# Ledger of designs, part 143: VH-VL binders against q0aze0

Target 1, 268 residues: q0aze0
Amino acid sequence: MKIILVNNRFKENTEKKAQEIAGQLSALNVEVIIDNGLDEPYAGTVDFIMVLGGDGTMLRAARRYGQRAIPVLGVNMGTVGFLSNIEINELAEYLPLILREEYSLEARMMLEVAVFQQQSLLTRVFCLNELLLRSNSPRMLSFALEISGQKLEPYRGDGLIVSTTTGSTAYSLSAGGPIADPQLDAFIVTPVASHIINKRPLVVSPEREISLHLLEEREAIIGIDGQIKMDFGAENRVLIKRAPHPLLMVNLKAKPFFTSIDRSLQRQ

## First folded at step 7 (VH-VL)

Design B24 (framework fv_inotuzumab)
Fold by ESMFold2-Fast, scan of step 7:
Structure B24 (fold): chain C 268 residues (1-268), chain A 121 residues (1-121), chain B 112 residues (1-112)
Amino acid sequence: as target 1 above (268 residues)
Amino acid sequence: EVQLVQSGAEVKKPGASVKVSCKASGYTFTNYWIHWVRQAPGQGLEWIGGINPSGGWTTYRRKFQGRVTMTADTSTSTVYMELSSLRSEDTAVYYCTRDYEGTYLVSPDYWGQGTLVTVSS
Amino acid sequence: DVQVTQSPSSLSASVGDRVTITCRSSQSLANSYGNTFLSWYLHKPGKAPQLLIYGISNRFSGVPDRFSGSGSGTDFTLTISSLQPEDFATYYCLQGTHQPYTFGQGTKVEIK
């Protein structure tokens, strides 16, 4: 068995804990690859991915490995979040179940984001939460939104979020989007500080293709899962669709989504 | 062995443009951003901007916007930084450096040897 | 812009001395996920900067273990436990969390 440990070297105690866990796994005859997030993803085949950290570390793991259809387990290292399943102090209890493959998998849809400059593909990126189009200056954006070939009236405002249902509790929530059951597949399209008072969040089929481009030359950025930022100008366009494979999240412990989000919303 | 090799020193008059190259080897060129950092005589280090060779995406420090252009040639694994409308204040050693992430400047690990650009009459 | 201030601006030391350099930022360097992008560099005249420490406390490959980093939030420290002849140089901290990315003004470590 070969496991990737994805750790976050930019948080306290993560490297020491990763080495301890790698030692425990090696003692159980498991081959361990440590991914610190500083270089390109491990290119070989693996059986399981263990993510040590919070939601940010899980988003990085999903971007790097989510399209490979490999089980991914989020192990919380003391951060608050929605993407971990067990706490680090529970790992020893659950290791035998992991090694015997005695767990269930939950599929979470991902976005495929393709950015073009004129007719040329610049890049293709996968993400778990969202794409954010945002002004990078005090000036508002004017931009076009097209859904499955249907051209909407122009948007004017600070930007737009295209989110998965998993991402409904991330930036989309802060911008006024709905809380969505992560078991549903859907795109959530949430305007950011629209100057047009009747612009509402949209919930659309995951089979739809969404495209965005600027109608005026402005300083704008595209953000992906809050981790990748790219300058976006009037010569650029972005196409968003459902990724070919969902992220396969490991469930060892029942996590009550609705009571968890309800408690989070009540906290100051 | 990861290496970044820069072009040689340049002497320019005010108002001219300079184009500095940075040739990468020993790694997958398109998997890393290349950032440019300069140091004027007697001053500290200053970040200018960066480019993702895997698409030509760029990000520039605002004070250089409109004067700086970064490009990448994937066939030669070379990044270029062109700075126009040169002023005496642009006299500096210019460095290229690689970094994986792009959204943050995480760990610029390997650096070019530096290119001295002198702007004077 | 996030201002980064180093202390001291210069110091004189002998081989074998313990040297401590501090770096203070005008605002927290933790991003919204709690990640902190603070790195330390050694720079000598006529040479490129050399990465020593990244992510506050992680030594870069090949860097001697006499170099260590610590800190959180707005206050960070680079320590050289036993100064060697090759360590006489200028040291810079770099915050990579907030654009524009900013370096400290430098700390020059000079021979006594």
Scores: ipSAE 0.346, ipTM 0.733, lowest interface PAE 4.6, mean pLDDT 89
Fold by OpenDDE, second read of step 8:
Structure B24 (fold): chain C 268 residues (1-268), chain A 121 residues (1-121), chain B 112 residues (1-112)
Amino acid sequence: as target 1 above (268 residues)
Amino acid sequence: EVQLVQSGAEVKKPGASVKVSCKASGYTFTNYWIHWVRQAPGQGLEWIGGINPSGGWTTYRRKFQGRVTMTADTSTSTVYMELSSLRSEDTAVYYCTRDYEGTYLVSPDYWGQGTLVTVSS
Amino acid sequence: DVQVTQSPSSLSASVGDRVTITCRSSQSLANSYGNTFLSWYLHKPGKAPQLLIYGISNRFSGVPDRFSGSGSGTDFTLTISSLQPEDFATYYCLQGTHQPYTFGQGTKVEIK
């Protein structure tokens, strides 16, 4: 068996922990590759991805490996989040199941985000949580939202979030979006500080496409999973679609999503 | 082995432009951002901006907006930084550096050897 | 802009000494997902800066064990457990969380 360990390089002592776990796995005749994000994603064939850390680490791992149809296990290292399945202190207990491949998989929809300048593609990114368009100044944005070619009324506000159901408990939630069942595939379009006080979030079919562009020259940015930021101007367009492949999240331990929501949210 | 090799020292007059190159090797060029950092004599390090060679997306420090242009040539694995309307305060050693993500300056791990740009009348 | 203040600006030490450099930011360097982009660099005159620590406490490849990083939020520390001759240089912390990204003013470690 070959496993990639993805550690959160942005937290204290994550490399050390990854090395320790790698040693343990090696002792069990498992080939281990540690990905701390400094090197290019491992291009070889692997059987399993173990993400050591919180939601941020999972998001990074999803971007790096999510399209490769490899089981991804989130191992929480004492943080609050929604994307980990087991705790680090439980790893030893569940390791035999991992090695025997006795686990279930949960497919999580990802976003395909394409940013254009006029007709030229600038970048394409796959992400697990959300795309954010927001003002880079104290001034509100004016932008156009189109859903499957349907032009909505021009939007004015600080920004807009397009989130997966997985991302519903992330920034979208903070912006007043609904909590969505992670087993549901859908877009959640959540306004950020709309000039219309009662502007409601939209739940949109994953079969649709969402496009955004500014209606005036303003300083804006797009953010992806809180880890990628790009300047966004009037000459740019963003197109959001369902990613062609879902993230395959490993389910070793039953996590009752709805019964744990209140607990998780209270910790934030 | 990852390497960033920069162009040689430049001497410019005020008002002129300078274009510094950074040739990357030892890794997939389009998988990493290239950022530029400078150090003026007796001063600290200052971030200027960055470019994603994949697509050419750029982000600049506001201070340099309008004067700096970063470009990438994927065929030669080279990134360029052009700074216009040069002034004496732009005298510095300019470094290119590699980083994985563009939103954050996460961990610039490999650096060029630096390019001295001197602006004097 | 996020201000990053290193302390001290300079220090004199001998080989074998324990050296501690601190970096304080004007606001938390943790992003919305709890990631903190704080790095430490060693810089010698005429050379390119060298990454020592990234993500608060992770040693870059090839960096000796005597270098360590710690901290959270706004306060961070670089520690050299036993200063070696090759460690005399200027050290910088870098915050990469908020644009514009900013370095500390540097700490020059000189031989005593």
Scores: ipSAE 0.017, ipTM 0.515, lowest interface PAE 8.1, mean pLDDT 90

Design B25 (framework fv_inotuzumab)
Fold by ESMFold2-Fast, scan of step 7:
Structure B25 (fold): chain C 268 residues (1-268), chain A 121 residues (1-121), chain B 112 residues (1-112)
Amino acid sequence: as target 1 above (268 residues)
Amino acid sequence: EVQLVQSGAEVKKPGASVKVSCKASGYTFTNYWIHWVRQAPGQGLEWIGGINPSGGYTTYRRKFQGRVTMTADTSTSTVYMELSSLRSEDTAVYYCTREYEGTYLVSPDYWGQGTLVTVSS
Amino acid sequence: DVQVTQSPSSLSASVGDRVTITCRSSQSLANSYGNTFLSWYLHKPGKAPQLLIYGISNRFSGVPDRFSGSGSGTDFTLTISSLQPEDFATYYCLQGTHQPYTFGQGTKVEIK
């Protein structure tokens, strides 16, 4: 068995723990590839991906490996989030089940984001949570939203979020979007700081294509999963589609999504 | 063995343009952003901007907007940075550096050797 | 723009000394997911910068274990536990969280 161990490069002393776990796996005759995120993703064949860290590390792993249809397990090493399944102190208990492939898989849709300038493709990225379009200045944006070729009336405000159901508890929630069952496939389209009752969050089919462009020259950015930022101007357009493959998340123990989110909301 | 090899030193007059190249080898060119960073004599490091070679997507620091242009030639694995309307304050060593994903400047890992650009009469 | 200030601007040290350099940002470098984009570089005249530390505290491959990083939020520290002759250089921190990306002004570590 060959496992990629995705390390959180954005927090203290994660390399030491990654090396310890790699040693444990090697002792069980597992070949381990450590991915600290500094280089391009490992290109070889892999049986399993273990993500060490919080939600941010899982988002990076999903962007790097989510389209390969490989089981991905989130192992929490700090503050509990929504994308980890087990805690690091539980890993030894669950390793035999991992090696025997005694787990279930949950498919989570991903976004495919393509940014164009005129007819030229500038970049294509995948993400698990959301694309955020936001003003990079005090000025409000004026922008066009199209859903499967249907042109909505112009949006005015600070921006827009296009989210997966997995992303419903991330930026979309902060902007007033609904909490979605992550077992559903849907796009959630949430306005940022519009405050107008006629601009409500939309929940649309994942088979739809969503298009965004600015109607006025403004300084704007596109954010991907809170980890990638790109300049966005009036010469640009973005196309958002359901990604070809879902992220295959490993379930080793029951995760009480609704009670967890309910407790989280009571504390903010 | 990852290498970024830059073009040689340039001497330009005020008002001219300079075009510096950065040739990449030892990795998949289109999978990494190339960022440009400069250091003026006696000053610290200053980020200028970056380019995604796979589609030519660019991001520039505002103070250089309108004067800087970054381009990529995938057939030669080379990125170019052109800076126009040169002033004496543009005298600096210019570095290229690579970054996977590159829109945040998380940890540019490999750097070119630097290109000295001198702007004088 | 996010301001990044290093302290001290310069220091004199001897081989074997413990050296501490701090980096302070004008706002938090943690994004909403708690990820922090703070790295440290060594720079010598006539040479390219070299990555030492990424993600606050993780050593880049080949970097000696005398180099360590720590910190959170707005305050970050690079420590050299026992200064070696090759460590006399200028050190820079880099914040990559907020555009435009900004370097500290540098800390020169000089022999004496």
Scores: ipSAE 0.463, ipTM 0.772, lowest interface PAE 3.1, mean pLDDT 88
Fold by OpenDDE, second read of step 8:
Formats: structure tokens, C-alpha cells, sequence
Structure B25 (fold): chain C 268 residues (1-268), chain A 121 residues (1-121), chain B 112 residues (1-112)
């Protein structure tokens, strides 16, 4: 068995813990790769991904490995979030189940985000939470939204979020988006400070494609999962669709989403 | 507007050290690597190494390992390259250049104006 | 290290000429995501290098249409369809897929 441990290089406690866990796994004849974000994603085949940390670390892991259809376990290390399944102090208890592959998987839809300059592809990213288009100035953006070729009325506002249902409890929620069942596949399109009062968020079928481009020369940025930021101008366009593969989140411990959501949200 | 502004020309003796600065502006400093490239007289471009300002991770060309140190100051959006045990063959124009950390296909895109480092006895 | 061989080392051309420069790498420059970090730069004496082409065939912002890039795997080409007076310079290819980054040895394009 080969396992990737994903941690955050900026969190010393996770680095130390990753080394400890690596040692334990090695003693059990498990091959371990540590990914603290310094290097490129490990290109070799692996059987399991263990994410040590909070939601941010999970998002990074999802972007790096999510398209590879590998089970991903979130191990919380004292943070509040929605993407971890067990606590670090529970790892020893569940380790035998992990090694025997006795766990269930929950498929979470990811976004495929493609950014273009004219007809040239600049980048393609898979992400778990959301794509954000926002103004990089005090001025509102004017941008076009198309859904499966249907052109909506031009948007004016600070920006727009295209989120997965997983991302519904992230920035989309802060922008007034609905809380979505993570077992549902859908796009959530949430305006950010729209010029139109009470502009409602859209819930869109995962079978559709979403495109965005600016209608005027303005300084804007693209944000992905709150961790990647890119400049975005009138010469650029972004296409969003469902990623071809979902993130396979390991479910070792039952986490009642709806009964615990209020508690989690209050801590954020 | 993206700008990389480097420190001025340096004249050093063999065995000395030189520290060149590269101040970045017009973009999110921590989203881009800063690489250093030099050109000796009559020679081509040579990659020296790079630093990720987000965490300070560095990667150096093997021939420079042990002599080169790159550091980043996020508070001033400035990257430094220090080269020690200078030799005459280190005489060159040194450039800093940025490269997006993400999955952009764009390689090093914007460059500093260059810093001439002359090593002579 | 990945070796990058650029050819020719120099060439003489006139304004209006079609110019072709090639770059060959010792191994494939495609990464695990299918991206190829092969770029072309223009460099004039006393000036900073300028990015022309990235990702094999993408023109950087502000780069004229007369510049184009092509290739795949280990073989790449920069083409200037009609050489202009401002194009006389030294050109470099760069592979940024594998560490350490490596430049071609350069191609000096000078006036015939």
C-alpha cells in the first residue's frame, strides 16, 4: 500500500505530525509520500490520500489529486470545518480499517475551470469549492454570464461565485448563497454585491456549462477556493463545467451534516 | 503595472559576496516565484535558481549550491540573491523574473532590468 | 539535467524574411498534466529578455502575430513570418517543465 500524507508547510504542527505518521506507517510496511505543498504533486500511483489539517489543506489536496480517483481522508487537527472526517487523535483507532480498505466513499462533485486568453488555454484547474470572479478595484464589474449557450442579462456588481454544493458552506454562503446538500450535484451561482437588489442565486444542473467574460476593460481577478488568485481582463474568458471525476472522500465516521451545520457555522 | 526593479551595479573582489535585490510591484507578490537568471559576457542565459515567496522555499542549480542564497521579504515584496565566494567567471548581468505558482502555462514572463556584477582583482 | 539544443547558433536575414529557429530537448517536456513549459524569449543587449511564446504556441500579451510557436514532445520551432527591423536580436528557448530550468544556447538573428 502507498499513501500520500498531505499537510500544510506553514503549519509546523502538521509537519511534525506528518513525519510521525509516516514513521508509523513505514513500520507497518506502508510506503509513504509526504506532500507539504513545496513540490509538484506526486506523479506516481497511490492507494490512499490522508489530509492532515483543515479545510484549506483539503482544498489544496483536492486540486492536486482529485482528478485521479483516489480515496481522500480528511484528518482534522483542531480546526473547524466541513471537510474533515476524523480527528487526529482518532487516527490510531481507524488506521486498521484504512489499511484493510474497510470504509465507504462519498463522491463530491468538483469544478473544471478553464481560463482562456482569446482562443488560447492559459490554465485548467479542478477545484472542490468555487470559482470567484471579482473586481480588483472599487468599481463594479460588468460581465456576461452564459449557461449552456443561454445568455443572461449582463451582470453588474462586485463579482460572481460559481460553487459546488460542497462549496455552498464556504464563500458562497457569505455572499448569500443557499446551503446545499453535499450529496447533491449542482452548480450554485451566487452574485457578489449585485447592482440589482435581491439578485437571486441560481442552482444549475451539473450537466450545463457556465461561461464568464468581462464586457468592459476593468481590472478583475479569478479566485479558486480562496487560495489561487489570477489576473482577469477583457481578453480573458472562463469556462466552468463539472469535473470528469468527483473527489472520493473517505467516510470512516458518520458526520450528520444537517444536525451539525449550525454548530459549524457558528464557529466560523 | 507589473514591475521588477533591481538594485544597482556592483563591483566586487574575488572571494567577496554580493547581494542583489529585486523589488516587485503591480501584482500579488506571493502568487509568483522569483527566479534569477544571469548572462556572462559573450554567453547565453543561465538559470541560477528560484524562490517561492510564499514560504521561502528555494531551488538552486547544482553548480551554485553552497554559494547562492535566495531570500524573500513579503513585507516589502522584495527578493534577494546573495552569491558568495565570487570568482571572475561570476561577472555577469543578473536578472530576476517572475513565474506564476499555479498551473498557468506562462513561464517566466516579466523581468527586472538587470544588475551588472563585476568581479575583478 | 534536461539538455536543450537550439539551432542555428546564428543566422543572417533581411527585413521581410521568414525565419525559423528550432529547439530540441533531451526528453519530453510534457508534464503529468499534459502541459508543456516551452517558452521563447527575445533578448537585446542592454535590455531585459522579453517573453514571446509560452506553452509551445501561445503568444504573450502584446506579441505581434508574426511570431508563432509549434512543436511537441522534444522538438519545437519558433517562426517569424516576416522579419521586422526591431526583431534583430538573440532568441532563446526555455524549458521550465523539469528542474533545473535550462535555456537553449541562443540564436542570434542579425542583419544580412
Amino acid sequence: as target 1 above (268 residues)
Amino acid sequence: EVQLVQSGAEVKKPGASVKVSCKASGYTFTNYWIHWVRQAPGQGLEWIGGINPSGGYTTYRRKFQGRVTMTADTSTSTVYMELSSLRSEDTAVYYCTREYEGTYLVSPDYWGQGTLVTVSS
Amino acid sequence: DVQVTQSPSSLSASVGDRVTITCRSSQSLANSYGNTFLSWYLHKPGKAPQLLIYGISNRFSGVPDRFSGSGSGTDFTLTISSLQPEDFATYYCLQGTHQPYTFGQGTKVEIK
Scores: ipSAE 0.007, ipTM 0.481, lowest interface PAE 9.7, mean pLDDT 91

Design B26 (framework fv_inotuzumab)
Fold by ESMFold2-Fast, scan of step 7:
Structure B26 (fold): chain C 268 residues (1-268), chain A 121 residues (1-121), chain B 112 residues (1-112)
Amino acid sequence: as target 1 above (268 residues)
Amino acid sequence: EVQLVQSGAEVKKPGASVKVSCKASGYTFTNYWIHWVRQAPGQGLEWIGGINPSGGYTTYRRKFQGRVTMTADTSTSTVYMELSSLRSEDTAVYYCTRDWEGTYLVSPDYWGQGTLVTVSS
Amino acid sequence: DVQVTQSPSSLSASVGDRVTITCRSSQSLANSYGNTFLSWYLHKPGKAPQLLIYGISNRFSGVPDRFSGSGSGTDFTLTISSLQPEDFATYYCLQGTHQPYTFGQGTKVEIK
């Protein structure tokens, strides 16, 4: 068995903890690759991915490895979050189940984001939560939204979010989007401070393609999962569709999504 | 064995343009951003901007917007920074540096040797 | 712009001394996911800057264990536990959380 340990190099002592866990796994005849984010993603075959950290580390792991159809387990290192399944102090208890492959998998949809300059593909990235288009100045954006070739009336405002259902509780929620069951597949399209009062969030089939481009030259950026940032100008176009593979999240213990969200919202 | 090697020193007159190159080796060029940082004589370090070589995406500090252009040639693993309308205040050592993420400047880890650009009449 | 201020601007020290440099930001450097992008660099005349510490407290590969970083929010510290001859240099902190990314003004560590 070969396992990738993804750690958060920006949290104190996570590298040392990753090495401790790697030693424990090696003692059980498991080959371990440590991914601290500095090197290229491991290109070889692996059986399992263990993410040591909070939601941010999980989002990075999903971008690097989510399209490989490999089980991914989130192990919380003391940070509050929604994407981990077990706590670090529970790892020893659950390790035998991991090694025997005695767990269930939950599929979480991902976005495929392709950005073009005129006719040329500039980049293709995958993400678990959302793409954010936003103004990078106090000036309002004017932009076109197309859904499966259907051109909507122009949007005017600070920006737009295209989110997965997993991302419904992230930035989309802050912008007024709905809370979605993460087991459903859908795109959620949420306007950011639209100056057209009747622009509402849209819930869109994951089979559709979403296209965005600016109608006027403005300073804008595209943000992906709050971790990748790209300049976006009138010469650019972005195409968003469902990624070919979902992220396969490991369930070792039940974590009720709706009661967790209800508690969080009650305290806000 | 990661290396960033920059082009040699330049002397320019005010109003001219300068184009500095940064050639990368020892890693997959398209997996990392290249950022540019300068240091004017007697001053501290100043971030100018960065480029993602895989997508050609750029981000620039606002004060350089309209004067700076960053480009990447994936066939030669080389990033270029062109600064136009040069002023005496642009006299500085210009460094390229590698960073793995685009939204944040996380840990610029390997640096070029620096290119001195002198702007004088 | 996020302002980053180092203290002191310069100091004199002897080999073997414990040296502490502080870095203060005008606003929190934590992003929405709880990550803080604060790094420390050593810079000598005629040479490129060298990464010492990233993410507040993580030593870069090959950096001696006498260098350590700590802090949170807006207040960060670089400590050199026992100064060596090669450590006489200018030190810079860098905030990479908010654009434009900003360096501190530098702290020069000089021989007493």
Scores: ipSAE 0.006, ipTM 0.527, lowest interface PAE 11.0, mean pLDDT 86

Design B27 (framework fv_inotuzumab)
Fold by ESMFold2-Fast, scan of step 7:
Structure B27 (fold): chain C 268 residues (1-268), chain A 121 residues (1-121), chain B 112 residues (1-112)
Amino acid sequence: as target 1 above (268 residues)
Amino acid sequence: EVQLVQSGAEVKKPGASVKVSCKASGYTFTNYWIHWVRQAPGQGLEWIGGINPSGGYTTYRRKFQGRVTMTADTSTSTVYMELSSLRSEDTAVYYCTRDFEGTYLVSPDYWGQGTLVTVSS
Amino acid sequence: DVQVTQSPSSLSASVGDRVTITCRSSQSLANSYGNTFLSWYLHKPGKAPQLLIYGISNRFSGVPDRFSGSGSGTDFTLTISSLQPEDFATYYCLQGTHQPYTFGQGTKVEIK
């Protein structure tokens, strides 16, 4: 068995724990590839991906490996989050089940984001939570939203979020979006500080294509999962659609979504 | 083995433009951003901008916007930085460096040898 | 722009000395996920900068154990536990969290 161990080297004291776990897995005749975020993604075949860290580390792993249809397990390192399934102190208990493939998988939709300048594709990225369009200056944006060729009335405000259901508890929630069951496949389109008071969050089919462009030259950025930032101007267009493959998240321990989010919101 | 190899020294007149190349080898070219950093004589290091060779997306420090253009040729694994309207204060050693996954400077790890650009007269 | 200030601007030291260089930013360098992009570089005249430490405290491949980094938020430190002859150089910190990315002004470590 070959496992990729994804580690966050940008938080102190995670390297020692990653090396410790790699040694434990190696002792069980498991080949371990450590991905610390600095090297290119491992190109070879692997059987399993273990992510050590919080939600941010899982988002990075999903971007790097999510389209490869490999089981991905989130192991929490003490940060409160929604994307981990077990705690680090539980890993030894669950390791035999991982090695025997005694777990279920949850499919989580991902976004495919393509940024164009006129007809030229500038970049294509995948993400698990959301794309954020926002102003990068004190001036509000004026922008066009098109859903499967249907042009909506112009938006004015600080920006817009296009989120997966997994992302419903991330940036979209902070901007007033709904909490969505991650078992549903849908895009959630949430305005950020809209100057038009009747612009409401939209929940749309994941089969739809969403496009965004600026109606006036403004200093804006697009953000991907809070980790990638790209300048966005009036000559740019972004196209958002469902990614070809969902992220396959490992479920070893019952984590009831609704009771978990309910408690999180009450104790914030 | 990862290498970034830059073009040779240039001497330019004020108002001219210069185009410096950075040829990458030993890794997957499109998986890393290339950033440009300069150092003027007796000064510190200054970030200029970067390019994602996957798709050619660029980001520039505002003071260089309109004067700098970065391009990538994936067939030759080469990044170019062109700086126009040269002034005497643009005299510097220009470095290319690679960084993984883009828009944060996470760990620029391998650097080109540097290209001295002298703007005189 | 995020200001990054190093202290001291220069120092004189002897081989075997413990050297400490600090870097202070005008804003927190932690992003929304708690990741901090603060790195340290060694630079010698006529050579390219060399990465020593990234992500506050992680040694880059091949960097000797005498180099260590620490810090959080706005205050960061590079320590050289026992200065060697090849360590006489200028050191720079780099914040990579906020655009435009900014280097400290440099700390020159020179022989006594």
Scores: ipSAE 0.151, ipTM 0.666, lowest interface PAE 6.3, mean pLDDT 88

Design B28 (framework fv_inotuzumab)
Fold by ESMFold2-Fast, scan of step 7:
Structure B28 (fold): chain C 268 residues (1-268), chain A 121 residues (1-121), chain B 112 residues (1-112)
Amino acid sequence: as target 1 above (268 residues)
Amino acid sequence: EVQLVQSGAEVKKPGASVKVSCKASGYTFTNYWIHWVRQAPGQGLEWIGGINPSGGYTTYRRKFQGRVTMTADTSTSTVYMELSSLRSEDTAVYYCTRDYDSTYLVSPDYWGQGTLVTVSS
Amino acid sequence: DVQVTQSPSSLSASVGDRVTITCRSSQSLANSYGNTFLSWYLHKPGKAPQLLIYGISNRFSGVPDRFSGSGSGTDFTLTISSLQPEDFATYYCLQGTHQPYTFGQGTKVEIK
């Protein structure tokens, strides 16, 4: 078996812990590839991806490896989050189940984001939570939203979020979007501080294509999962589609989604 | 081996523009951002901005906005930083450096040798 | 802008000494996911800066194990356990969490 161990190098003791786990796996005849996020993603074939960290590390792993149809397990290192399944102190208990492939998989849809300039593809990125279009200055944006060739009335405001159902509890929630069952596949389109009061969040088929472009020259950015930032101007257009493969999340331990989100919202 | 090689020293008059190049080799050029950092005589290091060669996306420190332009030529694996309306305070050694992440400045690991830009009459 | 302040601004030391440099930020350097982007650099006149430590405590490839980093939130430390002749230099911390990214003012480590 070959496992990629995705390490969060940006918290104390994570590298040492990752090396300890890699040593334990190697002793069990598992080949380990350590991914610290600084190098290009490992290009070879692997059987399993183990992510050591919180939600941010899972989002990075999903962008790097989510399209390969490989099981991905989130192992929490002490931060509260929605994307991890087990805690680091539980890993030894669950490791035999991982090695025997005794677990279930949850498929989570991902976004494919393509940014264009004057018909040229500038970049293509995959993400698990959302794309955010937002103003990068005090000026509000004027922008066009098109859903599968249907042109909506222009938007005016601070921006727009296009989210997966997994992302419904991330930035989309903060902007007034609905809480969605992660087992559903859908895009959630949530306006950010719209000047037009009647602009509502939309829930649309994941087979739709969503495009965005600015109607006026403004300083704006595209944000991906809160981790990637790209400048976005009037010469740019972004196209958002369902990614070809879902992220296959490993489930070793039942976590009741609705109870967890309800508890989280009470604390705020 | 990863290497960043910068163009040679420049002497400019106040009000002129300077364009410094940074040629990358030994890695996939489009997978890393290139950032520019300067050090004026007797001063510390100052971040200027960065560019993603994959799409030409740029981010600049506000004080340089309108005066700095960064561009990338994928065919030659070269990044350029052009600074206009030069002042004597722009006299500095300018460095290019590589970083993997697109949102944070995580670990600028390999640096060019530096280009001295002198602005004087 | 996030202010980053190093202490001390300069120090004198002998080969074999333990040297500690601190870096304090005006705001937490942890992002919303708890990741912290704090790096340390060695800089000598006429040469490019060299990465020593990234992500608070991770040594860059080829960096001797006498260099170590620690800290969290707003307070960070670089330690050199036994100063060597090649270590006399100016040291900079860099916060990479908040734009504009900012360096500390530098700590010059001089021969005693």
Scores: ipSAE 0.021, ipTM 0.606, lowest interface PAE 8.4, mean pLDDT 88

